# VH-VL binders against q8wwc4, part 14

Target 1, 195 residues: q8wwc4
Amino acid sequence: STEEKPQQHQKTKMIVLGFSNPINWVRTRIKAFLIWAYFDKEFSITEFSEGAKQAFAHVSKLLSQCKFDLLEELVAKEVLHALKEKVTSLPDNHKNALAANIDEIVFTSTGDISIYYDEKGRKFVNILMCFWYLTSANIPSETLRGASVFQVKLGNQNVETKQLLSASYEFQREFTQGVKPDWTIARIEHSKLLE

## First folded at step 3 (VH-VL; framework fv_burosumab)

Design a29
Fold by ESMFold2-Fast, scan of step 3:
Structure a29 (fold): chain C 195 residues (1-195), chain A 118 residues (1-118), chain B 106 residues (1-106)
Amino acid sequence: as target 1 above (195 residues)
Amino acid sequence: QVQLVQSGAEVKKPGASVKVSCKASGYTFTSYYMHWVRQAPGQGLEWMGIINPSGGSTSNAQKFQGRVTMTRDTSTSTVYMELSSLRSEDTAVYYCARDYWEAYFDYWGQGTMVTVSS
Amino acid sequence: AIQLTQSPSSLSASVGDRVTITCRASQGISSYLVWYQQKPGKAPKLLIYDASSLESGVPSRFSGSGSGTDFTLTISSLQPEDFATYYCQQYDSYWTFGPGTKVDIK
């Protein structure tokens, strides 16, 4: 009478939240956060982080699957061109390790926030987000120097092994008067997999 | 409630082009990718391609590379699939289907029968 | 491209029977596999995603398992409304469907 297939559980998983992945909704959340950031920085930080995590989970999955055509709306053209060559050259296990499931993101931090003008008077804001996530991808330990390996055991069930990886995504938005306020990803860094 | 409504059946001659529409409602149209899948009578499902309704970027299966064109109209929340140089082998029911996180198809249109005959 | 094969191509079973359908991928696809049910004259319906996750509203008699290259869809106690063709689909590299397995209830 009991469906007793063992479930794989991570030590810190508390809630299963099924979210749809609306790209436009993520852009809207990041946009709303930045407008608020000039007036209420404390409350805005969490909202931006949540939007950025959703964008990271979405983009990293597309990147790991080499679905570059679908990334043209989300990632700056010059960045995407460079990533196509690097990602396509990766072994399949390394490609799989690029993808972060939103439930496996264990820590996020906001890095630098830069505001600058170019020579034509266009105003830009860049926000660097750093993510730490767990992956089940089978990567040789010598390739991931400094990465942490976690073994998870729940009750009397099997021991599962996961590795902790980090990635940095830089989000950019133009604030020039009259320009549509869309966010794009202007930089992706993954020193263990993309260097 | 999410709904995908496709245009009606079409009959075309070999060499002609057909354009099938799929009107979305019940969600934010530009937030989800859309797939096109076809099924010849008595046969299985065949993936044709995907479109991002926000920017209009597309990715098509190699088999259809020179013949399929996918577009969208954000003002009407409609995606289109145009197949050119039709052959009798293109006789099939054509489905649009909403993508969930570039993974699986959570909602499907009712299908559009396209018949190619002389 | 990743090719999917399904076994058997068709089967006939009685109400209450346990039905097992297999899907095999030409290369490893992790758990990036989904199962659809298609009834005659209707569009496909999502049953199981991520190889083993049951879609909301789908009866618990349906279950999925597998990882890598070998996947299974099981119907624990076949009902009359389960007459349909079942398709697997991978989403690891683009999208590919299996050829389908037709289930007839006699």
Scores: ipSAE 0.000, ipTM 0.481, lowest interface PAE 15.6, mean pLDDT 78

Design a30
Fold by ESMFold2-Fast, scan of step 3:
Structure a30 (fold): chain C 195 residues (1-195), chain A 118 residues (1-118), chain B 106 residues (1-106)
Amino acid sequence: as target 1 above (195 residues)
Amino acid sequence: QVQLVQSGAEVKKPGASVKVSCKASGYTFTSYYMHWVRQAPGQGLEWMGIINPYGGSTSNAQKFQGRVTMTRDTSTSTVYMELSSLRSEDTAVYYCARDYWEGYFDYWGQGTMVTVSS
Amino acid sequence: AIQLTQSPSSLSASVGDRVTITCRASQGISSYLVWYQQKPGKAPKLLIYDASSLESGVPSRFSGSGSGTDFTLTISSLQPEDFATYYCQQYESYPTFGPGTKVDIK
């Protein structure tokens, strides 16, 4: 417009995250097939991704509330010790921003899948999951300079500002015979809040 | 030691089918995928498809869909590649190659020359 | 399908020369590239995997570098047994090979 109004009308913003990369999709399918073929006949990358999304929502909430004792069976011990120090030191608004509501996760991507043996002959699969989520936490723009900011209008008077953040969670499972078939979070990365 | 030993050379007429074998030894046969790759005389390498020896599931390159069939026999640790409706342009050396977890090949068979001529 | 190109298509070199071969992908393939050596009448042999990792038993004069779309295979001091055709292959998706680079004696 040629004229600026005293108070501009806020609009609901949409994020275009782009299209899924077909080559990454094919690569993920091949690696998922290798896991199915050689390690676990019940494995499905689609089922895993849905479970990982739920785990992310759950774990991120517990982290934001500093309920570390409840994370001892879900997160690797070494990772949890580092997270206790980092998270406890965060301001309350940053702690709140760590939590992803399942309904606010706007995009999920499967990253690198690693299949390997350690020096003791134990078999491992690591799956990196990347999540993009919206948060209503009030964080100054200077702290999140690279983050996208969105405003959602509730009715015609209330405006809720949401910021788009990303987090990467690496899930690990040991496939050695006789080991309990549990996924554990072996790495958490959040460049805007934790590192 | 890991070895992949392929069947001998074949001469076929156009329209015929050929079945090439690849016998594995020196490792657990069902623990590694097997691929088939061919090479026409004086040309480069062309991927044909992959088979999982454990379950027998396969995935073939689009160019060969409908003409190539890959199978395995776990009792003899052998994979097979059958190519039907042979044409002169199918004249090539056919290789089996063992997958190293990600889609590249650490061991190759010696190759089987298939000649299609009238 | 991801297309690979190699440069040069062929080259002539002398023993002791430094030889450089380039492979270019039509799309980003991270480090998911391997190099094979093929001698006349023989099956290809794995030289380098994950763009830069030397396969066990391969002489240290061979090295690989690159990521994304541009990759290089280098032979620091060419030996008589190195005259062969070299192929790159990607494994970011279903396997595809470069057209090959023939290294001939000068």
Scores: ipSAE 0.000, ipTM 0.437, lowest interface PAE 16.9, mean pLDDT 79

Design a31
Fold by ESMFold2-Fast, scan of step 3:
Structure a31 (fold): chain C 195 residues (1-195), chain A 118 residues (1-118), chain B 106 residues (1-106)
Amino acid sequence: as target 1 above (195 residues)
Amino acid sequence: QVQLVQSGAEVKKPGASVKVSCKASGYTFTSYYMHWVRQAPGQGLEWMGIINPSGGYTSNAQKFQGRVTMTRDTSTSTVYMELSSLRSEDTAVYYCARDYWEGYFDYWGQGTMVTVSS
Amino acid sequence: AIQLTQSPSSLSASVGDRVTITCRASQGISSYLVWYQQKPGKAPKLLIYDASSLESGVPSRFSGSGSGTDFTLTISSLQPEDFATYYCQQYNSYPTFGPGTKVDIK
């Protein structure tokens, strides 16, 4: 196969971000409208996205600190059980890399909105949020192979290197009549750190 | 040098609101959670809630839900705790405390005395 | 919520005495336990974190031990400046404090 041309050397590395195609944008807006029209008149995808960024920053920080009991109300029980084993086994520098500061989230996209019913007739909405964020954590190059890297000048001579990482958090809410209207995290994926 | 400096003592009437500030210096403000803890005269320590200064996300103790609001201003490295509908039982010293990433409070503000009296 | 109990509620001791304070959690908290010292009119001061780690600048006469649900703070040889109230605090879940143990002069 014909491979892409090697990129020119640049003083700073380029940011590599995921992009939504026009078809996905249209589908997302239609599903957001259906949630507004039939389930929740107060629902706004824009407000949800801002809240999701805050939740991501908060939850990722708690994960990096292994404060799993504080996550019991925020993360589905089965997901939290799996995360405890994976996160606890990480080196401290990898744990630190899980945490995202909200002001260092460089890109956020909505992966998909799923509306479905289970075998018992319960109604669910799942919203997949993808986050790209910068971290100053010292991660071995082999672990971050292919990741984009920035250098930030500190003082006169020194530079700080930041790596670009991505994480996907899936938020779920049950709309069955009589059920609490709370969002919970039903999936966390971080291919560089949690595979 | 890490330092947390709180606003001065306040005297309020029942039903009023009070807003206490806590200015941080000597570290990266957005890298550490901040908590609010109070202590009524002669009593023990009572946790009120937590704020993530980066995201602004807060979680408050159930006892204070609906009455407490925590905010931050990253440009001044300051967190705020506002308590509304004050009662005589809210008379206490209010502390801000920094959460080191291991889950303990390594630095405390000097405390702000809030007195609620008629 | 995780409840913490301290014993004794208060004690009287003389300079040079060995003082032991216990903290018991209503459920397992691993090593997420901290001890603070508070003197009248002052903010609490961190003494011990992670159940047994001594904070920098804290005298070596202070030590902590325990894991799970039962924890102990020990002062091996009480000094005049150690008369204070001592609090345990867990952070394995939303923070909760013990009721405190007051150490008074005998």
Scores: ipSAE 0.000, ipTM 0.416, lowest interface PAE 19.9, mean pLDDT 78

Design d01
Fold by ESMFold2-Fast, scan of step 3:
Structure d01 (fold): chain C 195 residues (1-195), chain A 118 residues (1-118), chain B 106 residues (1-106)
Amino acid sequence: as target 1 above (195 residues)
Amino acid sequence: QVQLVQSGAEVKKPGASVKVSCKASGYTFTSYWMHWVRQAPGQGLEWMGIINPSGGDTSYAQKFQGRVTMTRDTSTSTVYMELSSLRSEDTAVYYCARDYWEGYFDYWGQGTMVTVSS
Amino acid sequence: AIQLTQSPSSLSASVGDRVTITCRASQGISSYLVWYQQKPGKAPKLLIYDASNLESGVPSRFSGSGSGTDFTLTISSLQPEDFATYYCQQYDSYPTFGPGTKVDIK
């Protein structure tokens, strides 16, 4: 059991009333199957997901530090332009909350996989990755409305309060013959901090 | 009852081509994808490629690219695998196997022994 | 390419024994692994899919476990009809098979 001292204003344990969207693993598996069967035989959704998690931790940290020049090869130009202005204007506590430490990412899911051709015959795969992570950043209550708040014991005596935040990163790759096989972040959504 | 029935054993000389058939019954032929897997005597299983019976599009393992051709005939619910420029190393049992949209195989044909010898 | 290894390569066991076969992947494949049984002169038969799900019609003495890189197939009480070679296969990427484990019931 945790011993609490009286507080000036009570902070309650908040639980998101909604559920994390259930992943239709069958649909995700079929899409992943189509990718390795027809576009890239080496494609692995498990390896991709692990790489995306690493990319999220890395990119979110660079964003929180406003190191935009290091993001030029990782994030689409238009997206980076919008992020540069938006992130730079954030308070320091909000910037700190953007950063997801790899060890504090509690859940990763594949939201949507899109396979399509444009009017010029270019082939694209977009994979939406949704991440849930814990942060110790001090963020105003109204900014985090609807977020889950947890108390975590660090050793036998210490209690630390952390907020659960979510972010969605969309990864895009062009499979058109002759183009570089690079994944680029084509969209970043963070409803509590960026939108 | 799902059943995959393959053509009979073949004996070929080096340099020849072989065409193995696999006739499907007991399900909607165009709703499941079909793979070809081979097994040399006393050896393990080796994936060769896949065909979509609906659209006819195919994807082959790199090792067989340029030597293998997979086709289908929707009127007879049959898939075919043709391997050209045969060598003794191609001596194997060749299996067709149905895909449950996942990349693993719920039903297999009985196998077709292809022997390549002079 | 995702490589699979199996251990042991072969084993001999008595009827009624518990037999465990291991499959190891060169990279994480979540639960995207299946097990097949192949009897001499026959096509492979699906036993386990999604690492731990028993295929319909397969005896309950067969079970699968594992996730990521390490997987096991267990036969809780070996029967004479279980003489066979067992193969694992991953489907996280294009299909690759383990080299097989031969179970000899002598």
Scores: ipSAE 0.535, ipTM 0.798, lowest interface PAE 2.1, mean pLDDT 86

Design d02
Fold by ESMFold2-Fast, scan of step 3:
Order: structure tokens, then C-alpha cells, then sequence
Structure d02 (fold): chain C 195 residues (1-195), chain A 118 residues (1-118), chain B 106 residues (1-106)
């Protein structure tokens, strides 16, 4: 069996926050270590996570504006095609709720890290990122049934009531010899808006 | 009660190879990665590479790629670090260090002084 | 590669003094930083892991703080046995070390 030393989980700035799974966190650290040890010596989970957060803010904004042409280099073709149909059909207030401002992302967690080979011998790393963000978009309670509503106070700012939403973006990179070392978004899930 | 005991000091001529050993005790040898770190006299610490004692897989720092080889012997709970084509700038204390899959080191060997001189 | 810098490079202090050593990373490394103590002629010894967690058996006068790019090691009341060089190391990617800070006791 494997021994693991605990490491500090990512901190949050929310007054009220959901739970984390310590077993998944430990497994995530082990897999991140394996990536830098065996695949990419320059890999940094912290740098990746910050980049993923930026990508989430950027991509979610473009999705909310239905600017799909600008997403062709960032999002897998099949995923983008499916999203185009779903997003285009959303009401404007729901489209607005898809967008996360970088300043309003209150919690980021790394979910599953998958390292695998496909039937053609191509090597992949997939990293699932989960983002919790605040939105002031006015969405009816019946549409967001079960969504969290939090009073948030950051620093000395006044307390505000905002809707807390979550989205999961899966990032994929191919490590096969001769392939460009680019991350692409292979999956986008939003339980409240993009079922 | 974890101990990492390294082989004794070596004096080598330029162009030679050196093989340093690190014998582990007090824990399950195959459950922890082992790293090698060196320190030139009066200088700081420099990471050389890592070995998985279970599978024997290795990964080396770019600077040492092609000159360093790390191996292990599970029957004796020993890891080895062999550095070839020695130069005077390879004069250093070489340490083995145990890792908990995270990339930091909770136990270190006592160090092996390797002197490269003519 | 993630580069680490330490300040000061060396310092001299009296027994009982509060000593502060800083470590700065070239990019954000969250809390993936550790501190080692190395006495002359000895191997490094782990003091603090995950930026602020005290290793078992290490005196409580040692503490670590910081996250992201800026980190601090503090010795609240310097003792004679604390004469040593202190190194930070990141483990967000392949390991790299700071250049060290030498603490001399006056």
C-alpha cells in the first residue's frame, strides 16, 4: 500500500462553502506528481489550475454571448457542436448566468485526473476542474430549484445576496510523440443550465 | 526509525564513473519513491532525479539526462545512482532522499562525498 | 523550471531573537513549499511542509507562512542549535531549491 502525507486544501473566500472529499484530493496530488515525474517535468498543478480558471472565465463568457467561432481552437469540435444547440436555445438571463467573471469565482477544485492510452496508442491526460462562481443574473427560483443562495462578504465590502452556481470543465492534453502540447476543453457540464 | 545509509566517500579521475548506494531500513522499501540530490562544496541543493523502487521507473533532471542512471535492488532495499563522464564540477556531496509521492523529502541519507580530481 | 529566491542570503542574530527568512517563487505554487534546516556537515532536515505544517519532532518556535509566490520561515526565539543554513523547496513541479539562507549566531 501507498503512504500519503496530507497537504493543505485550496482555501475559499466564501462565508458558506460546500464540503470537499479528502480521498479525491490525495489521489489528485499523486496523479499530478506522476504527470511531472513521467510525462512533463515542467507540469505544475497550481499553474494549470490558474490557467484553467482563466480559460473557464473566458470560455464561459464567449458561450454566454454565443460567439462559437472564437471557441473552435479551445473546445473540442463535438463538444462545441452540442453546446451550440443547447446554449442558443437558452433565454438571455440563463445565457448571462453561464458567464463567470474571474473575480466572482469563489472556489476551484481539481476533480479526477485520468491518464490513459487509446486503442491507437495515443497518450492522454484529462483533468476535470470544478468551478463555483457567483452570479447576479435574475433566474426564477423554479428554474434553479436547489441552487445555493449565499450572503457573501469579501473584505470590508457590503454583504450581498447572489446565486452560487457550479460548472465542470474537463481539460485534455495529448502527450503522443509529435503532437502539439496544447490543452483543449473536452467536456463542459453545468447541472443547472446545460443538462 | 527510518534510516537511509549511503556508501562511503569516493575519489575519481575526470572521465570516470561513480556509483553511490543508499540502503533503506525501517519502512516498506517499495512504498516510497527515492530521489537523488547533490550539493557542491559551499553551494546549494540540486535535484538529480527520482526512482520508483517498486517498478524501477526513473525520471532524471534535464541537466543529467544521458549521464545519470538510477537503479534499485529490492532484495537488499538499496537504490543506486551512477554518474558517468565525471568532471571537476561534479565534485559534491550526493544525497538520497525519501519521498511520499509529493516531491518533498522527509528522510535523507547522510551523504556521500564524491571528489573528482586528477 | 520554477525558480526560488531567498532573502537574506545570510544573517547574524543573537539567542532569543526573532528571525525571518523569505522565499519567493517565479510563479504561483499554492502551498507546495517546504523548508529544510542543514547544519554544517549534515544532511538537510525537514522542518515545515505544505508551507505552514510543522513536521513531527520539530520545535514549535519554527513556523511557516505564505501561499502563491511569497513564503516566510520564522524562528520566534533563536536558540544556539539553530545555527544552520535554511533552504526552501517547491514541489508543485519537479523539485527546485532556493539558494539558502545562512543563520549565524553571534
Amino acid sequence: as target 1 above (195 residues)
Amino acid sequence: QVQLVQSGAEVKKPGASVKVSCKASGYTFTSYYMHWVRQAPGQGLEWMGIIDPSGGDTSYAQKFQGRVTMTRDTSTSTVYMELSSLRSEDTAVYYCARDYWEGYFDYWGQGTMVTVSS
Amino acid sequence: AIQLTQSPSSLSASVGDRVTITCRASQGISSYLVWYQQKPGKAPKLLIYDASSLESGVPSRFSGSGSGTDFTLTISSLQPEDFATYYCQQFDSYPTFGPGTKVDIK
Scores: ipSAE 0.338, ipTM 0.713, lowest interface PAE 3.4, mean pLDDT 84

Design d03
Fold by ESMFold2-Fast, scan of step 3:
Structure d03 (fold): chain C 195 residues (1-195), chain A 118 residues (1-118), chain B 106 residues (1-106)
Amino acid sequence: as target 1 above (195 residues)
Amino acid sequence: QVQLVQSGAEVKKPGASVKVSCKASGYTFTSYYMHWVRQAPGQGLEWMGIINPSGGDTEYAQKFQGRVTMTRDTSTSTVYMELSSLRSEDTAVYYCARDYWEGYFDYWGQGTMVTVSS
Amino acid sequence: AIQLTQSPSSLSASVGDRVTITCRASQGISSYLVWYQQKPGKAPKLLIYDASSLESGVPSRFSGSGSGTDFTLTISSLQPEDFATYYCQQYDTYPTFGPGTKVDIK
């Protein structure tokens, strides 16, 4: 048994080039440079970030509406299955809070960027995106321990109270020769609502 | 003091190859990337590619893929750019330029004029 | 490929003039833009990086501004040594350059 192993694929080799820290903005630029310099000359972190914001706004709205069929091409199958169970069990006010309007995204940060190869020579890049957004959804304060409440004012208009929430979406793309260049969401984390 | 010194002017016939050198001094050679940029007479600047002097890794602009080769010699702190199958349209000044992992160039070589004529 | 355009292609100015050169990107590049000065027969020289940061040793009369797709290089009071061609370059992806703006004597 120890002499012969089952026919099994070896685990992927990983090269991790970054971290999420106070120096993160410098690290992100260096990693973006490495991606376009050595993997994809056309890669642009600015265009990726813009696309990721739009994907976050779109996917989060579909999740809030439990339209999982429309997410099958955008989210990894295993991830979508787990999300379907978690989201379906949420109260309606929590479901509403999952949705981020593109105009209410106040801050976007690029977290870890991972570049790695598997044993078959397939090339992968994973980019973690962190989004901060405002929501008017009515969520109990005990559910949102540590969340911030803001007032929004436009001139002499009435102030509107909103809560600031964050979500982390991990995007994955295979850069292997001949593979379609699609980004897929490989992880969704919402510490206040989904975990 | 940082300095990039390039080899002298070359005159080549169509179909020949040219190899331009760029010798770096005044800094740690392997800590900075090096790019090659060319400029045809009276024209603008055109990026050709990048080399990592530490690992020797290279990436080339699609226009030059298959004709350009970039190399380095760490013992002499020198990078090289070889362009083959020369055409009259390759007549240009070729520059090496230093990059501190940003994608822009803080120091440039003086340029090497390559003239391709019959 | 990210394409850059510059306006004007050329201009004539007198010493003491305020000169403005614009660079426009075909897509958003955040602040990943630099400006170079090139004098006849010389290599380009870095003036401005990260759209608005002045390179060490460059006179304060040079300034850069803009983000996204629209960028500007300004020379507040043109000096004789400033007659040159100015190039913008983006570094959001592999480097591409604008076509250049020639600043000539009037």
Scores: ipSAE 0.308, ipTM 0.717, lowest interface PAE 3.6, mean pLDDT 85

Design d04
Fold by ESMFold2-Fast, scan of step 3:
Structure d04 (fold): chain C 195 residues (1-195), chain A 118 residues (1-118), chain B 106 residues (1-106)
Amino acid sequence: as target 1 above (195 residues)
Amino acid sequence: QVQLVQSGAEVKKPGASVKVSCKASGYTFTSYYMHWVRQAPGQGLEWMGFINPSGGDTSYAQKFQGRVTMTRDTSTSTVYMELSSLRSEDTAVYYCARDYWEGYFDYWGQGTMVTVSS
Amino acid sequence: AIQLTQSPSSLSASVGDRVTITCRASQGISSYLVWYQQKPGKAPKLLIYDASSLESGVPSRFSGSGSGTDFTLTISSLQPEDFATYYCQQYDAYPTFGPGTKVDIK
């Protein structure tokens, strides 16, 4: 007889706030070493992470403003095409929630690092970055979707409402000899707004 | 107790503008989006748009784009909906409704009847 | 825009009857569907959210079911105060409402 088990079909993101998975940290350091050893002697995961935070803050603001023309050199064409349709369909408040201020990024985690050669011998590195950030764009929080809300008191009787959101950006670079050494965003996922 | 209290009935001439208010109380005004929904006599409900009371960001249904303006005053916890170039088919009860996060409405104002008559 | 249709447009029932009304979406909306009750001269009242979740303070005789494109509101034992018009609304995109189902006294 067949037993049917109800499966959840929704995408889920693993949430790690303020805690490093020790195994993932070790794997990340090993892969960073391999990038350094085999591809780029100037590569540093620490410097990359800082640059990725700045790229996230910049790209997310351009997305929120629907300035897709300025994203053509930063985001892969296929990804930008899909994002343009999704983002323009969002309510203006959700568009504002996409934007992360650098000062409001509360946690950054390096996800998977992929190092591979395609069938033509081109060399690629993909680095997944996960960001948790606070936004004052006011999306109500009373749902079972698991919104996290913080109220910040600024001075006498002044309270700002901020929500914690997460986004995952995958950065890709081609290391093939003679190719421009630019990082491009190959994937953007947003747990609340683009899922 | 959450309450949304709207301004009184209005009678306008074709081509005029009307501005309806909705005063919120009993919760943190800036933490919830406010939508406007109208209902013509004997007809169903029609969504018009929303405002984010915190940032003032708005989004309007395409049918009303260019004729509707939504604003808020955080000092009085009040949202406003102004509809211009009024026509007879704009005769309706206009409701403000609080967004329970995902675009459904847990609290509604009592409604404001706007009559457009020549 | 996502269009919603309701069936039937109206029905007549007696106190104690089981009443079922349906809402169909023009495209899949997962469980992002709510039901409202509206009495003459009154604002709508939230009954069911997320297709099947009963709003606090709403009698247990009301229940919702469905997912994707087909949704149902059921009143298990109709009471005098339940004679009203019922609307479905989707929130997978910008809000749209069904045309309503009027529940009248026999």
Scores: ipSAE 0.000, ipTM 0.430, lowest interface PAE 20.0, mean pLDDT 79

Design d05
Fold by ESMFold2-Fast, scan of step 3:
Structure d05 (fold): chain C 195 residues (1-195), chain A 118 residues (1-118), chain B 106 residues (1-106)
Amino acid sequence: as target 1 above (195 residues)
Amino acid sequence: QVQLVQSGAEVKKPGASVKVSCKASGYTFTSYYMHWVRQAPGQGLEWMGWINPSGGDTSYAQKFQGRVTMTRDTSTSTVYMELSSLRSEDTAVYYCARDYWEGYFDYWGQGTMVTVSS
Amino acid sequence: AIQLTQSPSSLSASVGDRVTITCRASQGISSYLAWYQQKPGKAPKLLIYDASSLESGVPSRFSGSGSGTDFTLTISSLQPEDFATYYCQQYDSYPTFGPGTKVDIK
């Protein structure tokens, strides 16, 4: 089989699940402008979103494989410590469902952008990213109540059944003078697999 | 399907600069990191650095810091590696290689021979 | 930097032989090791990733094992097209390659 797998998603359901709140879009643009104007003249929300999508694919795969040591530079220490116990206790099929392949991310949405100062005067920007992705992981319907199920045709192959899941990753960057402009993951939420 | 096509062989004098291109096709260019790896004649493989085609972020091996620059053009799905202040020991085949954020390389370009001689 | 060593540096074998190549890391790298095959004049080809996962399209006679600092690549029954140089590569840190093992015809 040399056929490339097409990602044909259900249009009606995809539109509903991929719906972007117009008010939130305007809010995000205003906050992106404020980051550009006051913090970083090279900031681009479009480039950030693409990078976040790749980071999600990478981090979710490492998380599903319990490769926590490789996540120390990408995920905040406190978050990673909390996730170790939760992820390790998951059944293998649930661990597999945490992983998103880049080619199976159906929709990406920018959630809230928070700009704030901590108690010590450090400057932070947090950007919440929401991802919708397809998984072939065999998860019982009883465990994932409310999950959407899609059928995907693979060229001349038989129809493949996949489930649509969502995950929210919050990215944080410190803009304090002299700090490297690196993004770290400050929060990971997956309402169906992680509580 | 997935292809990485590199520019042709180069012959340069010591002190010159060389810019090698790698054109990607058959996949979403911005979804994969691109690394550069070189191999001197009869020697092993040596990692030089990577570029994120999406954001343009780069990271270079310490040995090449200050001499190498990696860039990309998203409109042509092409990455570039420019090496300056060339020395005879820079004579090598230079490869671009695709990385799905894992750190290993599933597809490689065909290689570009760069010869540095007087 | 994480240093990789391979043994042997070269070996001679006959078609049908079982060939084992070893890769050692200067420090623990968990399972973050890949193996590549390189034929003269060609780019390397990925064989194995995550120490033991076979890349799609690679013959089942190739297998990898190990974790931590000691890793092996095994070819269960050497074929004529397998005469090549094999490299290990770690990705626990920024990438580094082993020096390579050349598999020659006996």
Scores: ipSAE 0.000, ipTM 0.431, lowest interface PAE 19.6, mean pLDDT 80

